# VH-VL binders against a5use3, part 35

Target 1, 222 residues: a5use3
Amino acid sequence: MVIHAIVPVKELHRAKQRLARVLDAHERRALSLAMLNDVLVALSYSPVSRIIVIGRDVETGHTARAHGAAFVIDQSAALNDALHQAAADIPDHAAALVAPSDLPLLGAEDVIALTCISGDKPGVAIAPAHDGGTNLLLVSPVVGWTFLFGPDSLTHHIAAARQRHLPVHLLRLPHLERDIDDIDDLIWLAQQPGDTSAQRLARMFLERKGAQLWQSSDMPPH
Below, E stands for the ipSAE of ESMFold2; O stands for the ipSAE of OpenDDE; V2 stands for 0.75 times the mean of E and O plus 0.25 times the DockQ between their complexes.

## First folded at step 16 (VH-VL; framework fv_rovalpituzumab)

Design g5 (at its last look DockQ between E and O 0.92; V2 from the best seeds 0.77)
Fold by ESMFold2, look of step 16:
Structure g5 (fold): chain C 222 residues (1-222), chain A 117 residues (1-117), chain B 107 residues (1-107)
Amino acid sequence: as target 1 above (222 residues)
Amino acid sequence: QVQLVQSGAEVKKPGASVKVSCKASGYTFKSYGMHWVRQAPGQGLEWMGWINTYTGNPTYADDFKGRVTMTTDTSTSTAYMELRSLRSDDTAVYYCARDIGWGMDVWGQGTLVTVSS
Amino acid sequence: EIVMTQSPATLSVSPGERATLSCKASQSVDSYLAWYQQKPGQAPRLLIYDASYRATGIPARFSGSGSGTEFTLTISSLQSEDFAVYYCQQWYDWPYTFGQGTKLEIK
């Protein structure tokens, strides 16, 4: 299976607005770029053959190129349109993997697991989000697929697969199910095992601001 | 070589319409959006809007909404801008320019539209 | 709509000297700011994007700086070809508005 990964990236000045209560615009931009970097690292150690980043910021393009990814300029700022735009150059019989840029705990093993449950046969593999959405989507073949991210996207993607007579495989990855949208999410991220770029920033931000909710017992377990 | 070549100058009466073409070459047309910008004689640059060349969906500046239509023909790699209900203060050079996400890197040569009674 | 205001309207400077052109936004546009040069009878030319990056082929004497609401374009050692009109443009959100221009002319 030949897999092309698509990583859609929101305009940095519009990202993580609910964190504006605790992070200024430069800090939110840095966090968004760190999460993108973490996703690209995970994908680079996975079996994908090509990574396509689609976005509209100079620094997003620089980050993509630093990882050897292709960069496509997003004309629409609408997620599903951006995904269709990026997928236009994927060969008809290849697979597409959609990995959002805001999964700071994504590891290569997650991508490997998702690709393994789909095998080399036509089908759709989904890592669901906690809210009825979609964290990861692998579709094989990509030709004719309609991306339906957004509210209730898990249900919509399952229905789309059924219309095409494609089997659906679900893989629950709990460490990917939480969005980083507020102070409690930053604390949660800082508490999780690991040392991703986004985790290091979360820990640094919480320490610098003296956040009331930061706890000394958040050290990773041995 | 990346180029944008526009249609020739037009002379119009008030109340008429004009349609300017912009033919792209040297790059993948659907990969970059297209802006339209005008400049009245001796005046500054005025952004009119842009079109998503992958979907064909335009976005218009408020001053032109209702009077302007932007379209594309992907088979000929050509963008179009039509301005209706022309007034004398619509006399300007009209430019197309390629969107790269953070600027307009390639511009057409400009099309002079003169609106006179 | 974000209003971009350039100053001065005209700047007279001698060749070989330094010019500093100002652009002010009515609200923060972060670093989403481009600069263009336009010579008489020609289309504009992209000089600077994202406030401070030079476009391909732009000489090193051109530099941009600033963020938020205040931006400058600096030309460190003016050449005869640099006497033109300069425009700033915000790329924060549509409508992607231009400043009214600064004419740089020989003193």
Scores: ipSAE 0.662, ipTM 0.852, lowest interface PAE 1.5, mean pLDDT 91
Fold by OpenDDE, look of step 16:
Structure g5 (fold): chain C 222 residues (1-222), chain A 117 residues (1-117), chain B 107 residues (1-107)
Amino acid sequence: as target 1 above (222 residues)
Amino acid sequence: QVQLVQSGAEVKKPGASVKVSCKASGYTFKSYGMHWVRQAPGQGLEWMGWINTYTGNPTYADDFKGRVTMTTDTSTSTAYMELRSLRSDDTAVYYCARDIGWGMDVWGQGTLVTVSS
Amino acid sequence: EIVMTQSPATLSVSPGERATLSCKASQSVDSYLAWYQQKPGQAPRLLIYDASYRATGIPARFSGSGSGTEFTLTISSLQSEDFAVYYCQQWYDWPYTFGQGTKLEIK
């Protein structure tokens, strides 16, 4: 199965706004780019044939190209429209993997697991978010598919799959279920195992700000 | 060669409408948005709006809402801008320009629209 | 909307000399700022994007700097073909507004 990965990237100046109380604009941009870097690294070691980054920032483009990914200029602020735009160059009957750029803990093994559970037959594999959203979406084939990211996207994607008579596979990935949007999330990220670019920045920022690291009980349910 | 070629000059009466075309070549039309910018004689540049060439959805500047319509024909790689209820102060050179996310890198040659009684 | 203000309105400089043009934003636009050059009877040409990156084919004598609300376009050594009107434009938020322009003329 040929898989094309799509990485939608929000405009950097609008990213991680909820962290504005703790991080300045430069720091938020750096964090966003670090997360993008981490996602691209993960995808590079995964069984994807091509990576397509879609966004509007120069730095996003630079980061994409640095990893050998294609860069598409986003003509819409709407995520689903961007995804369709990015998918336009994907061959018919090829698979599409949608991986948002703000998954700093994404690993190649996660993508492999998702591809394995889906198999080589037509189908939809989803890594759901804790809030009923969609963290990862693998669709085979992508032709004719309508992206339905947003609130309750898990349910919507499942329904879409069923409407097309495609089997649905769900893969819970708890380490991906927590968004990095506030200070608690940043602390959480810094406390997780590993040493991704985003984690390093999180740790540096927290140290710089004088924040103490302690256990958070706000983990998504398993 | 990437280029935008616009339709010829227009002379209109007040109250009339004008439709300017912008034909793109040398690149994938739907991969880049299209802006419209006008310039009155001796004046600066004024952004009118832009159109998402992939979806066909336009966004207009507030000053032109209700009077302007931007469209595309993907089969001919052509963008259109129609301005209605023309006034004398609509006399200007109208440009189409390709969007690259952080600038307009390719411009049409401009179309002079003269509105006079 | 974000208001872009350029200064001076007219700048008179001799060939071979340095020219410095200013562009100010009514609010922060980070680095989302482009510069254009327009010669008489011609369409504008993109010079600088993202405040400091030269567009393809733009000579090295053109440079952009600044962030937030203050931006500068510098031409290190003016050539005869550089005398034109220069516009800045913010790309931070819709509408993508232009400055009123600076006319660079021969002293």
Scores: ipSAE 0.782, ipTM 0.893, lowest interface PAE 0.8, mean pLDDT 94
ESMFold2 (binder alone), look of step 16: mean pLDDT 95; pTM 0.956

Design g6 (at its last look DockQ between E and O 0.35; V2 from the best seeds 0.00; counts 0 for: sugar tag NTS H52, pae E 12.4 > 2)
Fold by OpenDDE, look of step 16:
Structure g6 (fold): chain C 222 residues (1-222), chain A 117 residues (1-117), chain B 107 residues (1-107)
Amino acid sequence: as target 1 above (222 residues)
Amino acid sequence: QVQLVQSGAEVKKPGASVKVSCKASGYTFKSYAMHWVRQAPGQGLEWMGWINTSTGNPTYADDFKGRVTMTTDTSTSTAYMELRSLRSDDTAVYYCARSIGSGMDVWGQGTLVTVSS
Amino acid sequence: EIVMTQSPATLSVSPGERATLSCKASQSVDSSLAWYQQKPGQAPRLLIYDASYRATGIPARFSGSGSGTEFTLTISSLQSEDFAVYYCQQSYDWPYTFGQGTKLEIK
């Protein structure tokens, strides 16, 4: 099975806004790019044939290219539209793996496990998030698929698979289920095993700031 | 060389429609979103919307919703903007502009649309 | 919508001197800010994007700084061709909005 990985990356100014109480804009951008780096490293060692990063920021593009990934300029106003844009050039027979950039603990073994559970036949494999969302989505074939990321995306993707008469496989990956949204998450990340770019940065930030909390900045409107 | 070439000036009556074209060359048309921005005489710049040239999906500013339609022809690398129900305050130079990051790096030469009785 | 306010409305500066243009946003736009130059009868030209990055072909005398709600375009040493109208533009939220412009004129 030929797999094309799609890595959607939010605008860096919108990334990790919930951490604004602890991290300034520059630090949040750095963390986001570090997470992207970690995801790309994981995918590079996985059985994916091609990696497509879709985003808007120049820095995102630089990071993507540094890892040999294709960079597509995001022309959309929403995540699902971006995913459809990125998937437009994926061959009809190929599978698509959607891996958001904010999975700092993603490993190649996770992707392998997801591909194994899905097998070589048409189907949908999902690693669910803790809040009913979708951390990883593997769809084979990607042609005709409608991405439904957002609230309750797990249920929506399952329903979509069923509508297409595709088998659904769920793989729980606990180390990926926790979003890095607040100071507790940052502390959690720093305390997990491993030494990813995001973990190192988290540890540095926590050391620098003493894990103190400040008033949060405004969230982006979208 | 990268450039956008727009269609010629238009003179319209109130209530009529106008369709401006923007032909791209020198780059991969489908790789960059296309914005439309207008400028009334002696005034500032007003964003009208943009279109995803890969998927063909447009997003319009609220002030123009219902009156504007943005489309693309990928075979000719051309973007189109149609504005309907024209009124006098629609008199302006209309620009297409290629999207990059937080800005627009390549602009058409502009198309003057004059709406007068 | 996010309102962009530029100041001053008109800036008179002599050739060779430093020019500083201000752009303020009604709310934070982080670094989603671009600067344009427009001369009479011409389309705008992108100078700076993402608050501080110069577009291709833009001279080094142009620089952008700032984040959040306060932004500055600086021309270190004005050249004769730099006298024009300058616009800032935010892309943080829909719709994209422009400042009203600063006219840079020769003193």
Scores: ipSAE 0.482, ipTM 0.810, lowest interface PAE 1.5, mean pLDDT 93
Fold by ESMFold2, look of step 16:
Structure g6 (fold): chain C 222 residues (1-222), chain A 117 residues (1-117), chain B 107 residues (1-107)
Amino acid sequence: as target 1 above (222 residues)
Amino acid sequence: QVQLVQSGAEVKKPGASVKVSCKASGYTFKSYAMHWVRQAPGQGLEWMGWINTSTGNPTYADDFKGRVTMTTDTSTSTAYMELRSLRSDDTAVYYCARSIGSGMDVWGQGTLVTVSS
Amino acid sequence: EIVMTQSPATLSVSPGERATLSCKASQSVDSSLAWYQQKPGQAPRLLIYDASYRATGIPARFSGSGSGTEFTLTISSLQSEDFAVYYCQQSYDWPYTFGQGTKLEIK
């Protein structure tokens, strides 16, 4: 199938607000851009045909273009409206993959697994979030689809798929179920194996603020 | 190479309408919203509204709601602002400006609209 | 709507010196603040967006700072081309609003 990925990005100054107790606005912006970079790397190694980043910031656009992604200015106030805006230019018969910009442990294999469970046929594949939300959404075909991200979005997307008589496939990806929203999540990210842009930045920020990241020493970073 | 080129100066009588065009080049028109901003002689900048170039949906400042219409033609990459029921205090330079969400990074050259008897 | 108030209305500074321009919002706009320069007969030129980021091609002598309700544009080592009118503008909530401007004049 032909897949267009949509990566919606919050305004950078509004991202990661719960981290404001430990990271200033500039540091939060940098972390958000690093997470976006990591998501775009994962998508660029996946079988998607095109990546569409939708956001409001010039720096978001620079990051998108550095990965060969299209950049669309988000002209709406709400996530679901932004997704519909980006989807308007996707051919009716193509699939849309929605990947949030704040999943720094996303890998190309996660996208491949999601596409494989759909079997190259009409349907909806969902990677659930831990809180009843939606981490990844693949819908084929995109025409007529209503994006319902937000509280209880897993349930709402399942219902929307069934109303359209599309089969629903659920794929649990536990490593994506932890969002990076607070200081404990940032510490957890820094301690995971790997060397993503977001991980390197998390380690740097925490070290500068006196957090001893390696007290456990179970899994040393590179 | 990114450029916004506006239509030429207009002289209008009170009660008439004016329609200003803004032709974009050098970028994907539907990727950026378009602002309209005016500046009366000796005054500062006044935001008139914004149009979503992907959907065609405008948002107008309250002072202009009911008198202004903003539209686009995506096939020609052109935005339009029409101001009706003109008054002498509508005499101003009218600018289109490309949105980057957090600012207006490219501005048209401005269109002087003079409203006089 | 959010009222943006600039001070001073006019600032007289000698070339080579430092200028500091202030912008105050009537309520928090977080970091959604842009600065523009305008010279006579020209369209405004974006200098700073998101309170502190320089737009493409803007010299390093221009810097922005602040958050919430109070913002500052600083121009170090003023050049002759820097004498102009400066506007702040919030992009936090509709309607977007501009300050009334600060005229930077040669002392």
Scores: ipSAE 0.007, ipTM 0.484, lowest interface PAE 12.4, mean pLDDT 86
ESMFold2 (binder alone), look of step 16: mean pLDDT 94; pTM 0.950

## First folded at step 17 (VH-VL; framework fv_rovalpituzumab)

Design j1 (at its last look DockQ between E and O 0.65; V2 from the best seeds 0.00; counts 0 for: grease 19 > 18.9)
Fold by ESMFold2, look of step 17:
Structure j1 (fold): chain C 222 residues (1-222), chain A 117 residues (1-117), chain B 107 residues (1-107)
Amino acid sequence: as target 1 above (222 residues)
Amino acid sequence: QVQLVQSGAEVKKPGASVKVSCKASGYTFRSYAMHWVRQAPGQGLEWMGWINTYTGKPTYADDFKGRVTMTTDTSTSTAYMELRSLRSDDTAVYYCARDIGWGMDYWGQGTLVTVSS
Amino acid sequence: EIVMTQSPATLSVSPGERATLSCKASQSVDSYLAWYQQKPGQAPRLLIYDASYRATGIPARFSGSGSGTEFTLTISSLQSEDFAVYYCQQWYDWPYTFGQGTKLEIK
């Protein structure tokens, strides 16, 4: 199975706005790029044969090229339109994997598990999000697929797969189900095991911004 | 090899409409959005809007919303801008320009539209 | 709408000298700024994008700097072909507004 990954990236100045109360614009931009870097690293160690990043920032393009990914200019603010645009470069018989740019703890093993659950046959594999959405989507073959990300996208993608007579496989990946949108999420990310680029930045930002970002019960004394 | 070739100059009366074409060559038309920018005589550049060439969905600047229509024909790699209810202050050179997300890297030669009675 | 203000309106300099053109935004546009050159009867030409990157084919004497609300285009060792009108344009959010232009004239 030949898999082309699509990584859609939101305009950096619009990303992580809820963090503006604790991170300035430069810091939020750096965090978004670090998360993109982490996703691209995970994909590069997975069985995907090609990575397509679609976005609208110079630095998103630089990050994509640094990992050998193709970069496509996003012409729209609409996620599903961007995905269809990026998928136009994927051969009809190939599979498409959609991975968001801000999955802070994505690892190659998650991608491998998603590819294995389909059994190397035509089908749709989905890692659901908490809120009825879709964190990862693998569709094989990609030809004729309609991307339906957004509210209730899990249900919509299952229905789309059934209409195409494709079997559906669900894989729950709890460590991918937390969005990094506020200070508590940033603290949580910093506390998780690992040493991703986003984790290193989260730890650095929290340390620089002092004790007011730490609750007394979170860090007991010696 | 990238070229944007626009339709020729137009003379129109107030209240009429004009439709300017912009034919693209040397690149994949549907991979890059298209902007429209105008420049009145002796004046600066004014952004009018842009069109997503993959979906055909336009976005218009507020000053032109309600009077402008932007379309594409992907089979001929051509973008169109129609401006309705023309006024004398719509006299300008109208440019198409290719979007790369952080600038307009290729521009058409411009189309002079003159609105006078 | 983000207002872009260029200064000076006209800059008179001699060939071989340095020219410094200013562009100010009414709010922060981070690094999302482009510069264009326009000669009479011609379409604009992209010079600088993302505040500081030179577009393909632009000579090294053109450089851009700045972030936030204040940006500068510098032309070192002016050539005769550099006398034109220069526009800045913000790419932070549509409408992607232009400055009113700076005319660079031979002194």
Scores: ipSAE 0.721, ipTM 0.868, lowest interface PAE 1.2, mean pLDDT 91
Fold by OpenDDE, look of step 17:
Structure j1 (fold): chain C 222 residues (1-222), chain A 117 residues (1-117), chain B 107 residues (1-107)
Amino acid sequence: as target 1 above (222 residues)
Amino acid sequence: QVQLVQSGAEVKKPGASVKVSCKASGYTFRSYAMHWVRQAPGQGLEWMGWINTYTGKPTYADDFKGRVTMTTDTSTSTAYMELRSLRSDDTAVYYCARDIGWGMDYWGQGTLVTVSS
Amino acid sequence: EIVMTQSPATLSVSPGERATLSCKASQSVDSYLAWYQQKPGQAPRLLIYDASYRATGIPARFSGSGSGTEFTLTISSLQSEDFAVYYCQQWYDWPYTFGQGTKLEIK
């Protein structure tokens, strides 16, 4: 099965807004890029044939290209529109793997596991989020698929699969389910096993700040 | 080579509508959003809005909402901007420009729209 | 909307000299700032994006700096073809507003 990975990347100034009380704008950008880096590394070691990064930031483009990934300029702030835009270049018969850039603990083994449960036949494999969302989505074939990321995206994607008479496979990946939103999340990330870019950065931030919360008004408009 | 070729100059009466076209070539049309920017004589640049050329979804500046419609024809790689209820202060050169996420790197040659009684 | 203010309105500089143009934002736009050059009767041309990156084909004498609310376009040694109007534009949020422009004229 030929798999094309799509990595949607939110604008860096709009990413990790909830961390504004802990990290300044520069730090949040750095963290976001570190997470993107980690996702791209994971995908590069996975059985994906191509990686497509979609975003609007220069640094996102640089990061994508540095990893040999294609970079598509996002024309919309809506995630699903971006995903469809990115998927437009994927052959109809190929599979699409959607891996958001904010999965700092994504590993190649996770992608492999997802591909394994899906098999080589048409189907949908989902790594659900803790809140009813979707962390990873593998769709084969990509042709005719409608991305439905957002609230309750798990149920929406399952329904979409059923409408297309595609089997659905679910894979729980607990290490991907925790969002990085506050100081406790950063601590959690730093304490997890491994040495990803995001983890190293989290550790550095915690050392620098002494795991203290700061007040910040540096919030993006949207 | 990337080119944006706009339609010719227009002369309109107040209250009329104008539709400017922007034909793109030399690149994948649906891979880049299209902006519209106008410039009144002797004045600065004013951002009017942009359109997602993949989905066709436009986003307008508030000052133009209700009066402007941006559309695309992917079969001809052409973007359109229609401005309705024209006023004298709508007299300007209107530009289409290709979006690259962090700037507009290619521009049409501009279309002069003159609104006069 | 984010208001972009350029200064000075007009800058008179001799050929070969350095020109420094200012662009200020009413609120932080991070590095999401572009500079354009416009000559009479022509469409604008992208010079700088993301505050400090030169667009393709732009001479090295052009440089951008700044972040947040204050930005600077510098032309290290003015050439005859550099006399034009320069605009800054923020890409932080729509509407993607322009500055009012700085006219760079020959002294």
Scores: ipSAE 0.708, ipTM 0.873, lowest interface PAE 0.8, mean pLDDT 94
ESMFold2 (binder alone), look of step 17: mean pLDDT 94; pTM 0.952

Design j2 (at its last look DockQ between E and O 0.87; V2 from the best seeds 0.75)
Fold by OpenDDE, look of step 17:
Parts: structure tokens; sequence; C-alpha cells
Structure j2 (fold): chain C 222 residues (1-222), chain A 117 residues (1-117), chain B 107 residues (1-107)
């Protein structure tokens, strides 16, 4: 099965806004790019034939190209529209893997696992988020598919698959389910096994800030 | 080579409408959004809006909402901007410009629209 | 909307000299700032994007700097063809507003 990976990337200045109490704009941008880097690395070691990054930042483009990924300039404000735009060049018979850039702990094994569970037949494989969202989506074939990311996207994607008479496979990947939105999340990320770019950066940030352990309740009000 | 070729100059009466075309060539039309920017005589640049050439979905500046319509014809790689209820202060050169995410790298030659009684 | 303010309105400089143009944003636009050059009767031309990156084909004498709310376009040694109007534009948020322009004229 030929898989094309799509990596949607939010505008960097809008990324990780919830971390603004802890990280300045530059740090947030760096973190976002580090996460993108990690996702691209993971995909590079996965059985994907092509990686397509879609975004609107120069640095996002550079990062994509540095990893040999195609870069598509996002023309939309909506994730699903961006995904459709990115999928436009994917052959009809090919599969599409959607991997958001803010999955700091994505590994090649996760992609492999998703591909394995899906098999080599038409179908939809989903790594659900904890909140009913979608962390990863593998659709084969991509032709005719409607991306439905957003709230309750798991249910929506399942329904979409069923409407197309495609089998649905779910794969729980707990390490991908935690968003990085606050200092506790950064601490969590830094404490997880591995040494990804995002983890290293998180560790660096925490060290820089005196390695203080914070609880979300201890954060100053906005 | 990338080119944006706009339609010719227009002279309109107040209250009329004008539709300016912008034909793109030398690149994949649907891969880049198209902006519209106008410039009144002797004045600066004013961003009017832009259109997603993939979806056809436009976004307008507030000052033009209700009076402007941006559309595309992907079969001809052409963007259109229609401005209605024209006023004298709509007299300007109107530009289409290709979006690259962080700038407008190619511009049409401009279309002069003159609104006069 | 984000208001972009350029200064000075007119800058008179001799050929071969350095020109410094200012662009200020009413709020932070990070590095999402572009500079354009417009000559009489012509469409604008992209000079700088992302505050400091030269567009393709732009001579090295053009440089952009700044972040947040203050930006500068510098022409290190003015050439005759550089006398034009320069606009900054923020790409941080809609609408993508322009500055009012700086006219660079020959002294």
Amino acid sequence: as target 1 above (222 residues)
Amino acid sequence: QVQLVQSGAEVKKPGASVKVSCKASGYTFKSYAMHWVRQAPGQGLEWMGWINTYTGNPTYADDFKGRVTMTTDTSTSTAYMELRSLRSDDTAVYYCARDIGWGMDYWGQGTLVTVSS
Amino acid sequence: EIVMTQSPATLSVSPGERATLSCKASQSVDSYLAWYQQKPGQAPRLLIYDASHRATGIPARFSGSGSGTEFTLTISSLQSEDFAVYYCQQWYDWPYTFGQGTKLEIK
C-alpha cells in the first residue's frame, strides 16, 4: 500500500498559545518546530512513500524541505480544508496518513502499527485522541474521502468510513493523547522516555527556568 | 514564468459594478491563493481580500464586505474581483497578487477603475 | 486591525548613501512582515519577507531587520533604481494591512 503522509502545521505564531505564561513567542515557535521535526523524523522512518507538509510559515517550509518533504502553502484557515488541499496531489488509489505536527512523541513504530492494523486493503485506521478527537488518520484510498478533524472527529471519521463501506480500525496510542498546553505538559514531555527534539527543548526550557516544577494551579492568571 | 495578466481599464458610473479578471500562468493556479489590493491615485496600498484558489473560498477585508465578490475559474486559471455599488473613492488601480504565505511575490499589472459621474 | 505606520513619509538620500526606512506595528506581528518596492506606474515588488529574508532576485544591498512591532528596511548603498515608494505589510493577521509607504527620493 502506497501511503502519502500529510502533516498539517498551524501558523507558528498561533501555536502553543496556552504556553504563553511559561514560554515566550520564540520559545513557543521553537517548540512547535521541534515537534514538527520529530513528526517528520518519525514519518521518514515509517513506510510512507511521500510526506506533504502544509502550512504558512517560512520556517515550516524550511523544516519540511530539510526532511525531503513537500511543502504546500496553506490557503485556508480550517484544518480540514488544508488537508484536502494537501491531498490534492495524492494519487486516487494511494492512502493518506494525516499526522498533525503537534505530536511530540510520534514514532515510526506508531505509523507502522497503524499501517499494520489497517492492512493492505481499503479501510480507515484511526488513532483516537483522549477527547474524542483524532491523532492519526490513515485512509485508503484517499479518493473521495472527507477529512473531518475537530471536535468528536473520531466519531465523524468512523461514520464517514462506514458511509463508504470501509472497515474501521482503531489503535490506541496513549503516548500521543496528551497535548502540550501548559507547564505540566512540558514537564510531562520532558519526563517521558526518549530524546526527541521536542523533549530536548522541553528539558532545556525547564532547566533554563531553574528546573522549577510547576503545577497548572500555580500559574499566574492571564 | 509566472505571470498575472489583468483585464483592461474600466470607466464606471457611481452605483455600477466592475469585474476585474486576473489570468494566471506559469504555475499551478490552485497551489497559491490570490490577493486583491487596490491603490487610489497617489495613495498607498489597500488590501481588499484574498481567495483560496483550491476551495474558492474568499476572505474579504471588512471595508469591502458586502460590496466585493472574489471568485476563481480553475479551468482558465483566472481570478475575478467584482466590486459593486461603486463610488468615486473606489477609483483606483486594482491588483491581483499571488500569495506565498508570507508575501505577494507576483503581481498583475493592475487595472485602473475610474468611477465618475 | 493591525495598523502599520511607516516613517518617514519621505526620505531624501543621495545615491551611494545608506537609507533606513522604519515600519511600526500597532501590535506585535512577530516576524510576519514583508517589504515591497513600487516604482511609478508599476506594480509593487516583493523585497523582503519574514522581516529579514530577501526575496528572489533582490540585491544584497537590501536588508530587513526587526521583530515584534518595529522593523527596518535598509538599503546600504542607494542605486538610481532604488528611488521608489516602499511599503511594509504585516502577515500576522487579517486584514493583511500595509503601511502608508515611504517615498525614497533623490537628494
Scores: ipSAE 0.753, ipTM 0.888, lowest interface PAE 0.7, mean pLDDT 94
Fold by ESMFold2, look of step 17:
Structure j2 (fold): chain C 222 residues (1-222), chain A 117 residues (1-117), chain B 107 residues (1-107)
Amino acid sequence: as target 1 above (222 residues)
Amino acid sequence: QVQLVQSGAEVKKPGASVKVSCKASGYTFKSYAMHWVRQAPGQGLEWMGWINTYTGNPTYADDFKGRVTMTTDTSTSTAYMELRSLRSDDTAVYYCARDIGWGMDYWGQGTLVTVSS
Amino acid sequence: EIVMTQSPATLSVSPGERATLSCKASQSVDSYLAWYQQKPGQAPRLLIYDASHRATGIPARFSGSGSGTEFTLTISSLQSEDFAVYYCQQWYDWPYTFGQGTKLEIK
């Protein structure tokens, strides 16, 4: 099986906005790039033949090239349109793997597991998100596929596979079921085993801001 | 080598339309959006809009909505900008320019459109 | 729409001297700012992107700085070929607006 991974990356100034109460724009930018780096590392150790990063920032392009990934300028700004734009360069017979850039605990073993449950046969393998969405999507072959990420995307992708007469395989990966979107997610990330770039930043940010994040009788304000 | 070659100068009467072409070469046309920018004589640059060359969907600056149509022909790697209901203050040089997400790295040579009664 | 304001409108500088051009945004555009040079009768030429990075082939005497709402283009040693109009443009959000330009005159 020939697998082309697509990693869509939101414009950095628009990413992680719910963290703006605790992280400034530079910190959110650094976190987004660290997460992208972690995803690209995981993919580079997986059976993926090619990685395509699609985004609209200079630093996103630099990060992609540092990992040997192709970089495509996002003309669409909408996630599913960006995915279709990136997929246009994937050969019809190849498989496409979609891996969001905000899964900092993704490992090569997750991609390998997703590949193995489908085998070399046509099919769709999905790692569901906690909220009815899709964390990882592997579709083989990619020709004719319509990406339907967003609310209820698990249900929508299953329906799309049925329309194309492709079997569906689900793989539950609990360590990927939590997006890093607010302070509680950042704390959770910092507490998980491992030493990814995003985890190191999360720990660093929480340490620097510990006295600033909470007001209590146990912590003087100065 | 990347080149954007625009159609020649045009002279129009008020109320007419003009369609400017921009032929791209030296790169994959559908991989980069195309902007249109105009410059009245002795004045600064004015962004008119852009077209997504992968989808063919345009986005127009508010001042031009209703009068401008941007299209592409991917088989000839050509972008088009049509401006309708011309006025004398539409007299300008019209440029196409390639989008790279953080700037316009290649520009056409410009097309002078003169609108006079 | 994000309004970009350049100053001064015209700047007269002797050869070999330093020129400093200012660009202000009506709201923060982070580092999403480009600078262009336009010589008479020519299309604009990209000089600086992302506030401070020189485009390919641009001499080291050109540098950009700033973030947020205030940006500067500096030419550290003015050459005769640098006589032109300079425009800034924000890339934070469409419409991708330009400043009105600064005309750089030698002398």
Scores: ipSAE 0.663, ipTM 0.852, lowest interface PAE 1.5, mean pLDDT 91
ESMFold2 (binder alone), look of step 17: mean pLDDT 94; pTM 0.950

